# Designs tried in a protein design chat: VHH binders against q2luc0. Part 2

Target 1, 332 residues: q2luc0
Amino acid sequence: MPIEFEQTFRNFLMEHQEKYNRTYHFLILMDSIITAAQRIELYYRTGALKGNLGMAGSINVQGESVMKMDDIANEIVLHYLAASNRVIQVVSEESDDIVDMNKDGGRYFVYFDPLDGSSNVAHGLPVGFLFGIAKRNLDGNMKGPEDFHLREGNDYIAAGMFVIPTGMFTLALRDAGCWRFHADETATYVKPMRMTLPDDPKKWELSFNSANTTVFSEKVQSWIQVNISKYKFRYIGALAGDFHRLLTNGGLFMYPAIVKHPDPKENRPQGKLRLLYEANVVAFMCREAGGDAIDETGTRIMEIKPAGHHQRTTLYVGSKPIIDELASLFKS

## First folded at step 17 (VHH)

Design T3
Fold by OpenDDE, fold request of step 18:
Order: structure tokens, then C-alpha cells, then sequence
Structure T3 (fold): chain B 332 residues (1-332), chain A 121 residues (1-121)
């Protein structure tokens, strides 16, 4: 049988660069991100066997302090982003403050969640590495290397995720679509496939933590009551995994506000998910795949101006008809 | 209005040197990465060099690495290209350029009128 070759991710980007006479800064950045993902996957696969994963502060079989997988993943991503020399600053879920990198020569800002669904690690279930990317000088008015204005989703030029250890890499590029790549036997990402949410409601799925239904707003509860029988229900319990399915089947993933909890301290009226490195990321990808995303006020996620780098938000992301319906409901 | 005006081109013998200048106006020069690109007769546009906003990072095409030096004076809104050890294959119209900000990648789509560099014996 003739050897079959698939287009590589690198070639996918290079073709664009050559065709339109572009620099290679984005390609270099993405190479670093991919390398980070591969390293995270390595730790995911081998850490438990080596006794290196567990509760922070515990001692492994070698007498060493054990790091949480989140921290390990964060360090890996920070290392390779820095090594790319293309990043000015980084916002990470695992970092309290903005992390400075190449202030003098960097080209991009990166927002990332190094390990979405961290609770899945202990059970050998998939986790996500989410990231968003923005460029410098959107309006040519930014002085210096630092971004003093937090970027809204519409300012992102790219967003993507890895579902580890499945070998699935999904990347959305501004006005250029959402693309999924597969790791081959050499761990090379290949075979770009454009992702588009299906228009067929028969394929649509609902995804949310149904155990929280009674603590959602009355509007949301009413909506669920009407729609829960209309669509298939699938819930993995992690944003990356659930969104991964959504990109294929369409429907809705939602993370509503908690407003009716018997314990007032457990209420989360602003939502749980983070805007910059979770909600914006999936919203961006969904938009490029033909969908949309809003918060519980009916505001598009991509249009929210961040007040802080760890700002929380509610999230409704998926097929446009459902999102439009929800937006109307929330604005009523 | 954004303006880029190149100067310093001319005729030079192989092995000679030239210094190109680019005067920028109509935008905050110090906020932008700047580029030199060139177009040889009968060929497409070729990237030559890039410099970061502060001048802290520079990049060069392999064909000019070690021979050309890009620099900038932000106080004067001027970009420079020192060209040493010039070769006949360096003959081209040289353009000063900046990004148009329309892509996820950087471009050199905003350019001046260019300055001609001819290297011949």
C-alpha cells in the first residue's frame, strides 16, 4: 500500500504565511504551545506510575515533594511560552498576577488554563489545556510592552484547546474557522478538519450539571424544564470535554449562576468559569464554528470588557438558535 | 495619514555599503514593530529584516544575516538599515513597512514608495 501522508499542523500554518507574505511569529508560538501540551500529556501518563502526582506537599516514593498536576502543567506552559520569546505577558489560572515574559520583543499575549478538569486526573479521565491569544497594538495606541487594558474576546486572534490524552487539538483562527487536528503515531498533529456546529436539532445535546438545577435562577429552571426532553443529554463534567462534544454535535453547554443555594455562601451569581482563559476561549472557538456564546444577562461573551484577569462569568455556549432563545429570555 | 518615506538607495559596487533610512509619520512609531522588505526585478516581495518596538529584538532573513543591521530611533521616528558587503543579488527596491493588523500573524502590508538599491560592478 502506498504510504499515505497527512497534512501537518505546521504545514497548515506555513501555507498561510507563504501565501499571504506573513511573519512566522505565530507559528513559533504555536510550536511552543504544542510542545507544552505534549509535555503535559507525558506527565499525565507517567506521573501516577512514578508516584510524582498527588496532593501538594506529599512525599513521593523518592522522598521528593509532590506537586499538583495543575502546578506542573502551569510550569510547563510558562517555560515553553517563555522559550518562544514571542510572548509579552501571560494570564494563567494558576498565577495570581500577570506574568511578564519578553517585554522588549514579544508579539503576543496569552491567556490559558493549563489543566481544565483537574479532578479527572485521579481517575484517568481526560483533561483540557485551554488557551487564547491576542496581538499587540490592536489600535496602535498601546505604549510599551505591557497590556494595561485587558482584552475582550473579540480582540483575540486565536483560541484553542487540547483534550489530553486523546490526541485531539482544536484551534480557531480569527475569521478563518475552527480546525481540529489529530496526533498521529509520532505525536505529530495532522489532518486539519474544519469544525462547524450542525444545524440539525436532532443531533444537538444539552450539557450541564443537572444536580444544580434547583439552585439556578427561575428563568433557567423553566427553560430546562421545557427543553430537557427535546435534546439528548450528555455531561462529562469538564468544560474542555463537554465543549469538545459540542463542536461535533451542536446544542448547548451551560454553566449558570448559582443563586438559590440553601447556604447563601455557596451562591455564585457571577458564575464559576473564568472569562479570559475559559469562557472567551470556548466562545471564540464556537463562534468560528458557527455558534455563539452569552452570559446570563444575555451579553455576548466575546463583547465583555474584562475588569480583571481572573474575572468570573456565567456561560451559555452552543448552537445559535438556542443561544438566541436564551438571550431573549434573559433580556425579558 | 500613515506615511513611510524611504531614502538612501543608490548604485554601489559589490562589497560596498549603504545605509537606508525610513521616516515615519501619521502613527505612533515607537509602538510598532517595523520591517524592511525588498523586491528584486522579476521577483516577488521578500522579507529582509524586522525590529521590535523598542529595538530590543531583531530578526533577519538568512540571505542577509551577518551583513545587514536593522535599527531604529524612536525619538526621530526613523528606521534604518545598514547594508554591508553588498552583493549583486541584493539589487532591489527596498521598502519600509509595518503591520496592517488584519491577521493573526504580522504583516508588512503598510509600505512606503521604496528606494532602489543597485549593486553592480
Amino acid sequence: as target 1 above (332 residues)
Amino acid sequence: EVQLVESGGGLVQPGGSLRLSCAASGFTFSDYEMYWVRQAPGKGLEWVSEISWSGGSTYYADSVKGRFTISRDNAKNTLYLQMNSLRPEDTAVYYCARDLHTDWEYSWDVRGQGTLVTVSS
Scores: ipSAE 0.700, ipTM 0.869, lowest interface PAE 0.6, mean pLDDT 92
Fold by OpenDDE, look of step 17:
Structure T3 (fold): chain B 332 residues (1-332), chain A 121 residues (1-121)
Amino acid sequence: as target 1 above (332 residues)
Amino acid sequence: EVQLVESGGGLVQPGGSLRLSCAASGFTFSDYEMYWVRQAPGKGLEWVSEISWSGGSTYYADSVKGRFTISRDNAKNTLYLQMNSLRPEDTAVYYCARDLHTDWEYSWDVRGQGTLVTVSS
C-alpha cells in the first residue's frame, strides 16, 4: 500500500504563500512557538511523572529549587522567541513589563499566556498555551523602533493555542480561517482541519463559572436564567480548554464582570481576563471560525484599543447568534 | 509613485566582485524592509537577501550566504548588495524589492527594472 502522508503544518503554510512573493519569517516564528509548546509539554509530562508539578519552592532530589510550571513555561517561550530574532517585543502574562527582544530588526509583536489553566497542572489536567501575533505597523509616523505593542485584536495577523498535553494545535490566520493540527508520532503537527462553529443550536454549549452567577450583573443573570436550560453546560475552568470545546460544538464561553460580590474588593467590573494575550487570542480565532466576541458593553473584543499591556476585559465569545443577542442586551 | 532603480550590474569573471545599488523614491525608505531578488535565465524569481528597516537584521539565501552582503543607507534612500566570489550560477537580473507590509507574512514587491549580472569566463 502506498504510504499515505499527512499534510504538515509547514506545508500548510507554504501553500498559502504560493500566491505571493513571501518571506518565511512567519514560518520561522511559528517554528519557535511550536518548539516552545513542545518543550512546555515535555516539562509538563516530566513533572507529572515526577509528581512535582506546581510545587513552588520544592527541592528536587538534587537539592535544586523547583520552579513553578508557569515560570518554566514563560522562560521557554521567551527563549525560543528571542532565538528566532523575529520578535520586537513580547507581552506575557508572567511578565510585569513588556519584554524587549529584537527592537531594531524584529518584525512581530507576540502576546502570550504560557500556561492558561495553571490550576489544572497539579491535577494533571490539560492546560493551554495561548498566543497572538501582530506585525510591525508603519502607521503612526514613527521612525525607529516601534512601541506599538498595544494593538487591537483586528491588528493581529495570527492567533493560536496549544492544548497541552493533548497534542492539539489550533491556529487562526487573518482572513484565512481557523485550523487545527494534530501532533503525530514524531511530534510533528499534521492533518490540518478547518474549524467552523456549528450552526446547529442543539450542539451548542454554555461555558462559564456558574458559581459566580449571583455576582454577575442583573442583565447577565437574567440572560443565564433564560438560557441555562436551552444548551448543554460544560465548564473545564480554563479558557483554552473551554474555548477548545467551543470551536467544535459552538455556543458561548463567557467571563462576565463581577459587580455584586459581597466583598466590594472582590468586584471586577472590568473583567478578569487579559485583553492582549487571552481575550484577543480567542476572539481572533473565533472570528476566523465564524463566530464573534464581545465585552459586557457589547463592544467587539477585537475593536478594543488597549490602554495597557495587562488590560483586563470581560469576555463573551462564541456562536454569532448568541453573541448578537448578548450585544443587543448589553446595549439596551 | 514608488520607484526603485537598480544599478551596478555588468559582466564579471568567476571569483569577481560587483556592488549593486538601488535608489529608492516615492516612499519613506527607512520604514521598510528591503530585498534583493534575482531571476536567472529560464528560472523564476528567487529571493537573495533581505534587510530590516534599520539595517539591524540581514538575511541571505543559502546560495549566497557568506559571499553577498546587503546594506542600506537610509539617509540616501539607497540599498546595496555587495557580491563577492561570484559564480556562473549567480548570473541573473537582480531586482530591488520593497516589503509590501501586508498579510501575515512579509512579502517583497519587485518594482525596479533590474540590473543584469553576468558571471562568465
Scores: ipSAE 0.678, ipTM 0.860, lowest interface PAE 0.9, mean pLDDT 92
Fold by ESMFold2, fold request of step 18:
Structure T3 (fold): chain B 332 residues (1-332), chain A 121 residues (1-121)
Amino acid sequence: as target 1 above (332 residues)
Amino acid sequence: EVQLVESGGGLVQPGGSLRLSCAASGFTFSDYEMYWVRQAPGKGLEWVSEISWSGGSTYYADSVKGRFTISRDNAKNTLYLQMNSLRPEDTAVYYCARDLHTDWEYSWDVRGQGTLVTVSS
């Protein structure tokens, strides 16, 4: 009987690079990112089983000190990105400062959150490794932060995420679509699937923290009242998981401004999610799948000019008809 | 208009040396990755060497590694290829090329007339 084999991620990328006169710099970078993800998955599985995960500096049942899992994940990603020799600078959710790598010879800037939803590790629930990639800026002289680490989402050439430990990997490539892979029994990512948000509103889902409804703006509260019964509601409270599902079913994920909290210290008028390694990543992936993303002023996420590498934003990401409706609402 | 002008080719005996130059104009030279490629008689283009925009990283084809050295002078908008221990199989027209900044991967294209290197006893 004939044997059928699934296409691997590497072979998928090599198909896109079969054009004459191409290098392998991006392939080498992606190999490093995938290796980092695989090492994070290994530490997730083995650390949780041995009871070695917890607060930084805690002692496991064997009397050994342990390192917090998000710190471990950050070290893994930084190591493999540096070893690739292709990265100029990194912005990491887990690093206060920008991390310089191959400043003179690198090709790419990488923005990442190595362990999105890291509190879920202690509960054995899925987490995410999110990343965005930009090339060196050729249109500006390379002299200011906007030419280095403060890149707009529109400058990204790729963005992706791993859902850990489920074996799901999604990569969007500028003008080449959004593609989902799954790990086979050998932990190899295989079977590229083109992701396009469904046109059928019966599939669409709303995803947001409904317990916060009364502390959102009046415009957002009014929109929720009109729209909550139109779509299924699903929310697990982790960006990677909620967005992973959004790419399958369409609809809307949102994290609105918190502006009416009874304790003013809990207000987040600027939003909670991080622009460079969370919002831009999902916005880029969603655009390549036929969707869109805006902030609470109606500004396209990918057009926001960053002022800081840990800058926050409000986020509305999903199916274009819903995003266009919200953009009109916010601009009225 | 982007222009790349190769020079420095000639007839050399096996084991000899040559230094190729590439004069660049019409773009900001220091912003671009640069390449040397070659075309042997009756053959297609072969990638030879690459240098990053700053000169901080260099890469070579296995066939020339240890014998050829790519370099650049960003102040003079000039790319160089020092070729030592030349062999008859190095005979080709040599071209410099600029990075095509078109997608997530790096690529190149030939724009000049090249410079002929002939290695013959």
Scores: ipSAE 0.341, ipTM 0.722, lowest interface PAE 2.8, mean pLDDT 86
Fold by ESMFold2, fold request of step 18:
Structure T3 (fold): chain B 332 residues (1-332), chain A 121 residues (1-121)
Amino acid sequence: as target 1 above (332 residues)
Amino acid sequence: EVQLVESGGGLVQPGGSLRLSCAASGFTFSDYEMYWVRQAPGKGLEWVSEISWSGGSTYYADSVKGRFTISRDNAKNTLYLQMNSLRPEDTAVYYCARDLHTDWEYSWDVRGQGTLVTVSS
């Protein structure tokens, strides 16, 4: 055969399906998620960068002003998830309430941030579509606690992200690794690449908002002072972009508690990032790549039992040696 | 202890009808999505139909839409497949299956011997 072609994402998943006599429910869900991402990327390339979309007139549930692109991205994701007929409920960063979908026939809970870093669209900078997936419990019924949308990260079966508009897609599957794909010339995701965090500390990076250093806790400030010169520092200021790079180079991304702000109402002792569709997503992906993630109490992110669907957390995610050091620090 | 026992198969002429039954035991039947799958000689399993735990949603392979109807009776722990307008291509061993929990996907938990449906002149 003189023509050789890259393995597609669909064929990657189908190989598992045929080996284990599986249904097609997850493949159908993933097809809808990928289609949503492709439509969001199209709107980014053809609308937002050319100034065609205008400014949205709403504030999201986190109190931030939203660009019109946020509204479009949320509508796209909700549409394709509903059309899959596989989703029971969703939690969206852009929706105050839980969104019910196919409550009788659905099989998955989906947690998503449809446009992480959306304020950067005006600057032509990459943004992210983050998602996590939990499965309803077939050993019980749809009425038990295990069929509730407030799932800890350990209950996720998959998590992933798209970096838009670069055509990068990363998907982690429970106990099956973390895999990166890129869009080819036909917008098909191809060439699964297994992601593992590098073992070589010389490659490792630190990533955090250094302008906030003086408003972090004393423990975190002291850790930064000792460690900032040991690693390369890189920070784009968007979780998806910074984490995308972290999966390649290793090290640490963090968003610490804000506890020393001169204006006390700006403190965020519980953290800023959202547990279900931000922290759990990157924690799950990082674990499948050989890393780990904790909050500022030293608790593993994926062990946190959620009490609210928009719950915040502090986040430290990356290479295990650094995470273990920080866990010890936070517990002392 | 999970048991699925299929029945109702037989020999029919093209255009005929059959009703398949699946008696379930050893698990809480009403908690599970259920499937009909079939296996023609020398081929792998083919998905035919699916029904939600309550019976509120049903799904069909394109090859059987409009001809087959899946249903369930949760009080009797029984799954059914009404097969109308049968064609020679429908000849297969038919199995019922419950949806098996897996890491990120579901699979067909086939436990019975199946029931043979033969459609020929």
Scores: ipSAE 0.014, ipTM 0.491, lowest interface PAE 7.0, mean pLDDT 85

Design T3
Fold by ESMFold2, look of step 17:
Structure T3 (fold): chain B 332 residues (1-332), chain A 121 residues (1-121)
Amino acid sequence: as target 1 above (332 residues)
Amino acid sequence: EVQLVESGGGLVQPGGSLRLSCAASGFTFSDYEMYWVRQAPGKGLEWVSEISWSGGSTYYADSVKGRFTISRDNAKNTLYLQMNSLRPEDTAVYYCARDLHTDWEYSWDVRGQGTLVTVSS
């Protein structure tokens, strides 16, 4: 039988780095992130396969305790990031506080959601591990939170996601594109594919929770009324899955403000998605694929200056012509 | 003008010791992680050791762990490499380097002439 070899993620990454005078800091960090993702996927498959996942996505650990999959995923990611010795601080969706790691010798800040769509685990539906990465400021200006964990999306140097349990991994690198890999039979990520949003509107998809249409702003409702028939509608209800598909087909994913709910306490005018480890991640990846992302005011997601590490935002992400149209709508 | 000047190399017998120095100028030395890298004749650059900006964290290639010690004196803008139990395979030109911020990876900013270490009986 003929032997066919696919380019590995490691070889791919090295092609975009200087062959002379280089370090291994980012490679070591990415090895830890990939290892964490592989471990999370194993727990997902093992739990589902053995019937150990309960209604809340719990796994029987050590025979006497039941631990939620999102807690397991968070512990896994924190462990491998710490063991890399390359991470200064972490912001995790599952950790209330900033997690300090190697503040003296680390080089990177990592923002992650270890199990996006975690409520789906009990149903065996796809979930995501999302991450964004920023570098330490090497100009000697590391003085406050904005130099550490409160980085704008524009300061990220990489962002990516794993769609679990599919074996799909997508990584965007600043000014070097958005790339998709899949795990082969040895669990090695291989076969880099450049992701560029299609220009063909016939492929474009519209993705949002349509059940909320009547509680969006009047501008958004009117836009939906005009545009809903122009695009294929698709919605899994998990950011990672919906965005993963968007990178292939183009179009728009959105999570608008909820501002017209009959019960005012259900309004979410600031949005529900988290800026640092959800919105910035998909915005960064989308930009590297030729798209864009804005909030409800038309402000570019990646230009938002964070004031808190769990800060929320509204999100409109996708093909640039649609985003430009929405930006104009929101500004006037 | 960024300048890195290595010194302290020489000819030494196997099992011997040397202390390398690197004088830094033209940048804020205490802001930068620093490296020692080496180049054996006809070979590419090999990472040897790394030290954090404060000196609080140090890292070593497996081939030199337990034998080499990196240190820095931020008041004197000087990086050091203490090399003990030297072996013939340590023979190389040794360069100091500062961290260079380029893209998602870091690079060694090698600027000096290096200092030759020869380990021979």
Scores: ipSAE 0.272, ipTM 0.661, lowest interface PAE 3.2, mean pLDDT 87
Fold by OpenDDE, fold request of step 18:
Structure T3 (fold): chain B 332 residues (1-332), chain A 121 residues (1-121)
Amino acid sequence: as target 1 above (332 residues)
Amino acid sequence: EVQLVESGGGLVQPGGSLRLSCAASGFTFSDYEMYWVRQAPGKGLEWVSEISWSGGSTYYADSVKGRFTISRDNAKNTLYLQMNSLRPEDTAVYYCARDLHTDWEYSWDVRGQGTLVTVSS
């Protein structure tokens, strides 16, 4: 049997670099990100074997406080991003403040959620590592470097996610599509596959926390009532996982505002998800896959100008026809 | 309009030195990484060196490493390339370049008219 050669992620990027005479900075950065993902996966697997993953605050046999997996993951990502020397600043879900790295010589801003669906770790279920990347260059549109980290989704050059430990790596590149890679037996990501949301509504799935339906806005509730029977419903309960399915089947993932909770303190009119390292990431990927994403005002996620590095947003992401419908609804 | 104007090229003997300058205008110079690229006769465009926006990071092609030094003065909107120990193979049109900012990867697609460097005995 003729040897079948699989294209690797590295080769995938190198082809572009060679074809268009580009630098290797992005490749180097991605290598760091991939390494981080692999290390996170290692800890995920190791922890699962040791039975210590998921119990925050447990003291190990050595009397040491066991670090939460999200913290571990965060440290791993920070470490390898720093090691790349290509990152100026990082916005992480697990860091209150912006983390400076190579501020004077870096090339990229990175936004990331090191562990999406962290509650799944304790159960041996998949988790996500989400990341967005922006270049430093602002074409003079910003007043100073201090604001460079507050980039809108449209300014991202790449966004991606790892579904750990499934071996699925999905990466969207600006105007170059959304691509999924698979880890082979050597943990090498191979077999680039361009992802495009299917146009067939029969395949579309709705994904949201249905338990919160009654606390959504009236408009959203009404929409759900009309559409819940039209599409299949699937909900994993984690952005990365649900979005992963969305990229394959199309439809809609939504995280609406909570506005009608019996306890006013539980309302989240701004949404729960973070703009820079969650919503922008999936929005960017989705757009490159032929879809779109909006907030509950009908504004495109990728057009939102961040006011802060932990800004929250509502999220509706998925197939363009559904998103357009929702946008119209929200603007009415 | 973005303008990059190279200067400092000329004829030099092997082992000699030249200092190239690039005057940048039409954009915020300090916001961009800058590059030197060159094109030898009959050859394609070759990356020579790059420098980060602040000058904190510099990179060189293996062919020029140890001989060339890239620097910048953001206050003057000027990029420099100090070329020492020049060799005949360094003969080329040298371009000051900037990223076009259209690709997900960094490029040197925005270039000036170039300055000719000829290294010959």
Scores: ipSAE 0.662, ipTM 0.853, lowest interface PAE 0.7, mean pLDDT 92

## First folded at step 18 (VHH)

Design U2
Fold by OpenDDE, look of step 20:
Structure U2 (fold): chain B 332 residues (1-332), chain A 121 residues (1-121)
Amino acid sequence: as target 1 above (332 residues)
Amino acid sequence: EVQLVESGGGLVQPGGSLRLSCAASGFTFSDYEMYWVRQAPGKGLEWVSEISWSGGSTYYADSVKGRFTISRDNAKNTLYLQMNSLRPEDTAVYYCARDLHEGWEYSWDVRGQGTLVTVSS
């Protein structure tokens, strides 16, 4: 059989911007991110570590404290981002505060969740590494008291995710589409496929925690009642995994506000998901795939101006017709 | 009006040195990444060197690495290129360029008239 050659991720990036007097800073950044993902996957797959990945405070055979997988993943990502020397600041789900990196010479802000679906680790189920990227701008040189890392989704230049350990890497580039790669036998990401949400409602799926239906708002409950029979229902219980499926089949993933819990302390009117490194990431990718995303007020996720680096939000992301319908409902 | 004015070019023997300057005006110089690019006779534009807005990070083409040094004085709105160990293949018109701040990747815009560097025995 003739040797079949597949397009690599690197070649893919180079082709998209060849018409410009281009630098390679983004490629270098992406190499660091990919390396981090590969390293995280190594830990995930390593049998010797599997028994310890979920056990904080355990001591290994060498007498060393064993870190949780989310902490390990965070440290890995921070290390390689710092090593790239291209990042000004980082917002991580695992870090209380923003992390300064190359403040004087960096070029990018990076927002990431190093381990989405951490509860899956103990069960050997897939987890996600989510990331968003913004460039510095004229205001991004850290002059003044402003938090320059607080960027709305529309300011992102790229967003992506790894579904570990499936070998699936999905990347969206501003105005350049959403693309999925897979790891080949050499662990190289290859064979870019453009992702577009299908227009056929027969393929659409609904994804949400149905156990929470009774604690959603009345509007959301009513909508579910009307639509639950129209679409297939699929729910993994992790944003990355559910969104991964959504990109293929279309439909809706939603994470509504909790507003009717019998215990008022359990209400989450602002939502649970984080804006900068979860909602914006999937919203950006979805938009590039032909879909959209809104919060429970009907506001587009991509247009929300962050008030803080760990700001929470509700999320409705998926096929445009469904999102438009929901937006109208929420604004009524 | 954005202006970039290059100077310092001339004729030099192989192994010699030159220092190029670029005077910038019409924009906030300290906000932009700056570049040196060159065009040799009969060839296209080639990236030579890059410096971050603060001067904290510098980058070089492999062809000039170890020989050229890019620097900037933001207080004077001036970009510099120290060129040492010059070679005949370095013969080109050298341009000062500014970052475009466009797209998801960084790119540069040539705006100066250029200064000719000729390396010949």
Scores: ipSAE 0.632, ipTM 0.841, lowest interface PAE 0.8, mean pLDDT 91
Fold by ESMFold2, look of step 20:
Structure U2 (fold): chain B 332 residues (1-332), chain A 121 residues (1-121)
Amino acid sequence: as target 1 above (332 residues)
Amino acid sequence: EVQLVESGGGLVQPGGSLRLSCAASGFTFSDYEMYWVRQAPGKGLEWVSEISWSGGSTYYADSVKGRFTISRDNAKNTLYLQMNSLRPEDTAVYYCARDLHEGWEYSWDVRGQGTLVTVSS
């Protein structure tokens, strides 16, 4: 019997490109992204194993200097994206301003949250590295941010997520599906698995912060009351972890508007999650897995035209039947 | 319709030089990254060089670095490849190509018949 070898991510990606007449730009970019993820994972794993993690996800650096793990992760991702020479500009959750890179020779805009769920670091629980990718807009006017970094989710060519430190990598490619890989013992991502949301409602899950139920809108509260017992409830409290599980089981993850808080200053009618590097990422991945995503008005997440690079949104993402029901509810 | 017309090939002794041209029409040339690719007899296409839309950034295959220079003149819709210190292994049909902006990947849009470069003594 021959030795069984699993298909590598690199070979998988090449099989999804036309043979001959292709470039290697995207492969070079993905090599940098994967390298960044692996270095973030190393820092997380060694920090947790040595007991170096502190409150709020801080890593104790020898000599009383501390640095948050998300700042370390941000520096790693920025470094490898710049080294690829393929990136025009970056939007990072950890950077207030747009980060310019190779503005003349680059081809991609990258939107990322380098350490989603960073509050989990202090507990040694999984976190996520989320990213979205758009190409240079050749048919635009080349004048404003919408030709550059303020792209709607429908303009993304890819979006993906690493679950750290478990070695799980999920990548969705526009019109080519959503695929999950795992790191083998040599840190190579292998064994592509097509992710399709299950049709079986017995597998479906519902995920949201139930403690906020009374401060959601009346429509959302009523929907919860009718539907909460129909599905398994699961909630880690971090987008990366909850969405990672949702891609396997189907159902709904949501982060609704907060609109009925007793203290009005704590309302968040615009939502908490960030459009470019959180909501668009999971919406894109979910669509490629056969699902959908909307905001509190019933607008498809990926159709939202961004007005700011750190713009927030509400989010409802998951199995199409549930999303369609919610869209009808929000428009009524 | 998109057209790319290569010219400037010929027979050259090892160590010689040639300058290739690619005349572009049917699209907005200055919007596109451009490439030179080549095909040796019996082999597939090999990437040789690429140039950014403005001409400000250039990239080369290791096999040609230091010997070949890509350039463009956006006012004339023309791409160039200056080839110096030519070697027998540079023998190939040379094609220019533009980026294809379709799907999630960039591909070479090879349209012309190419121009033959033969390097032999």
Scores: ipSAE 0.150, ipTM 0.615, lowest interface PAE 5.3, mean pLDDT 86

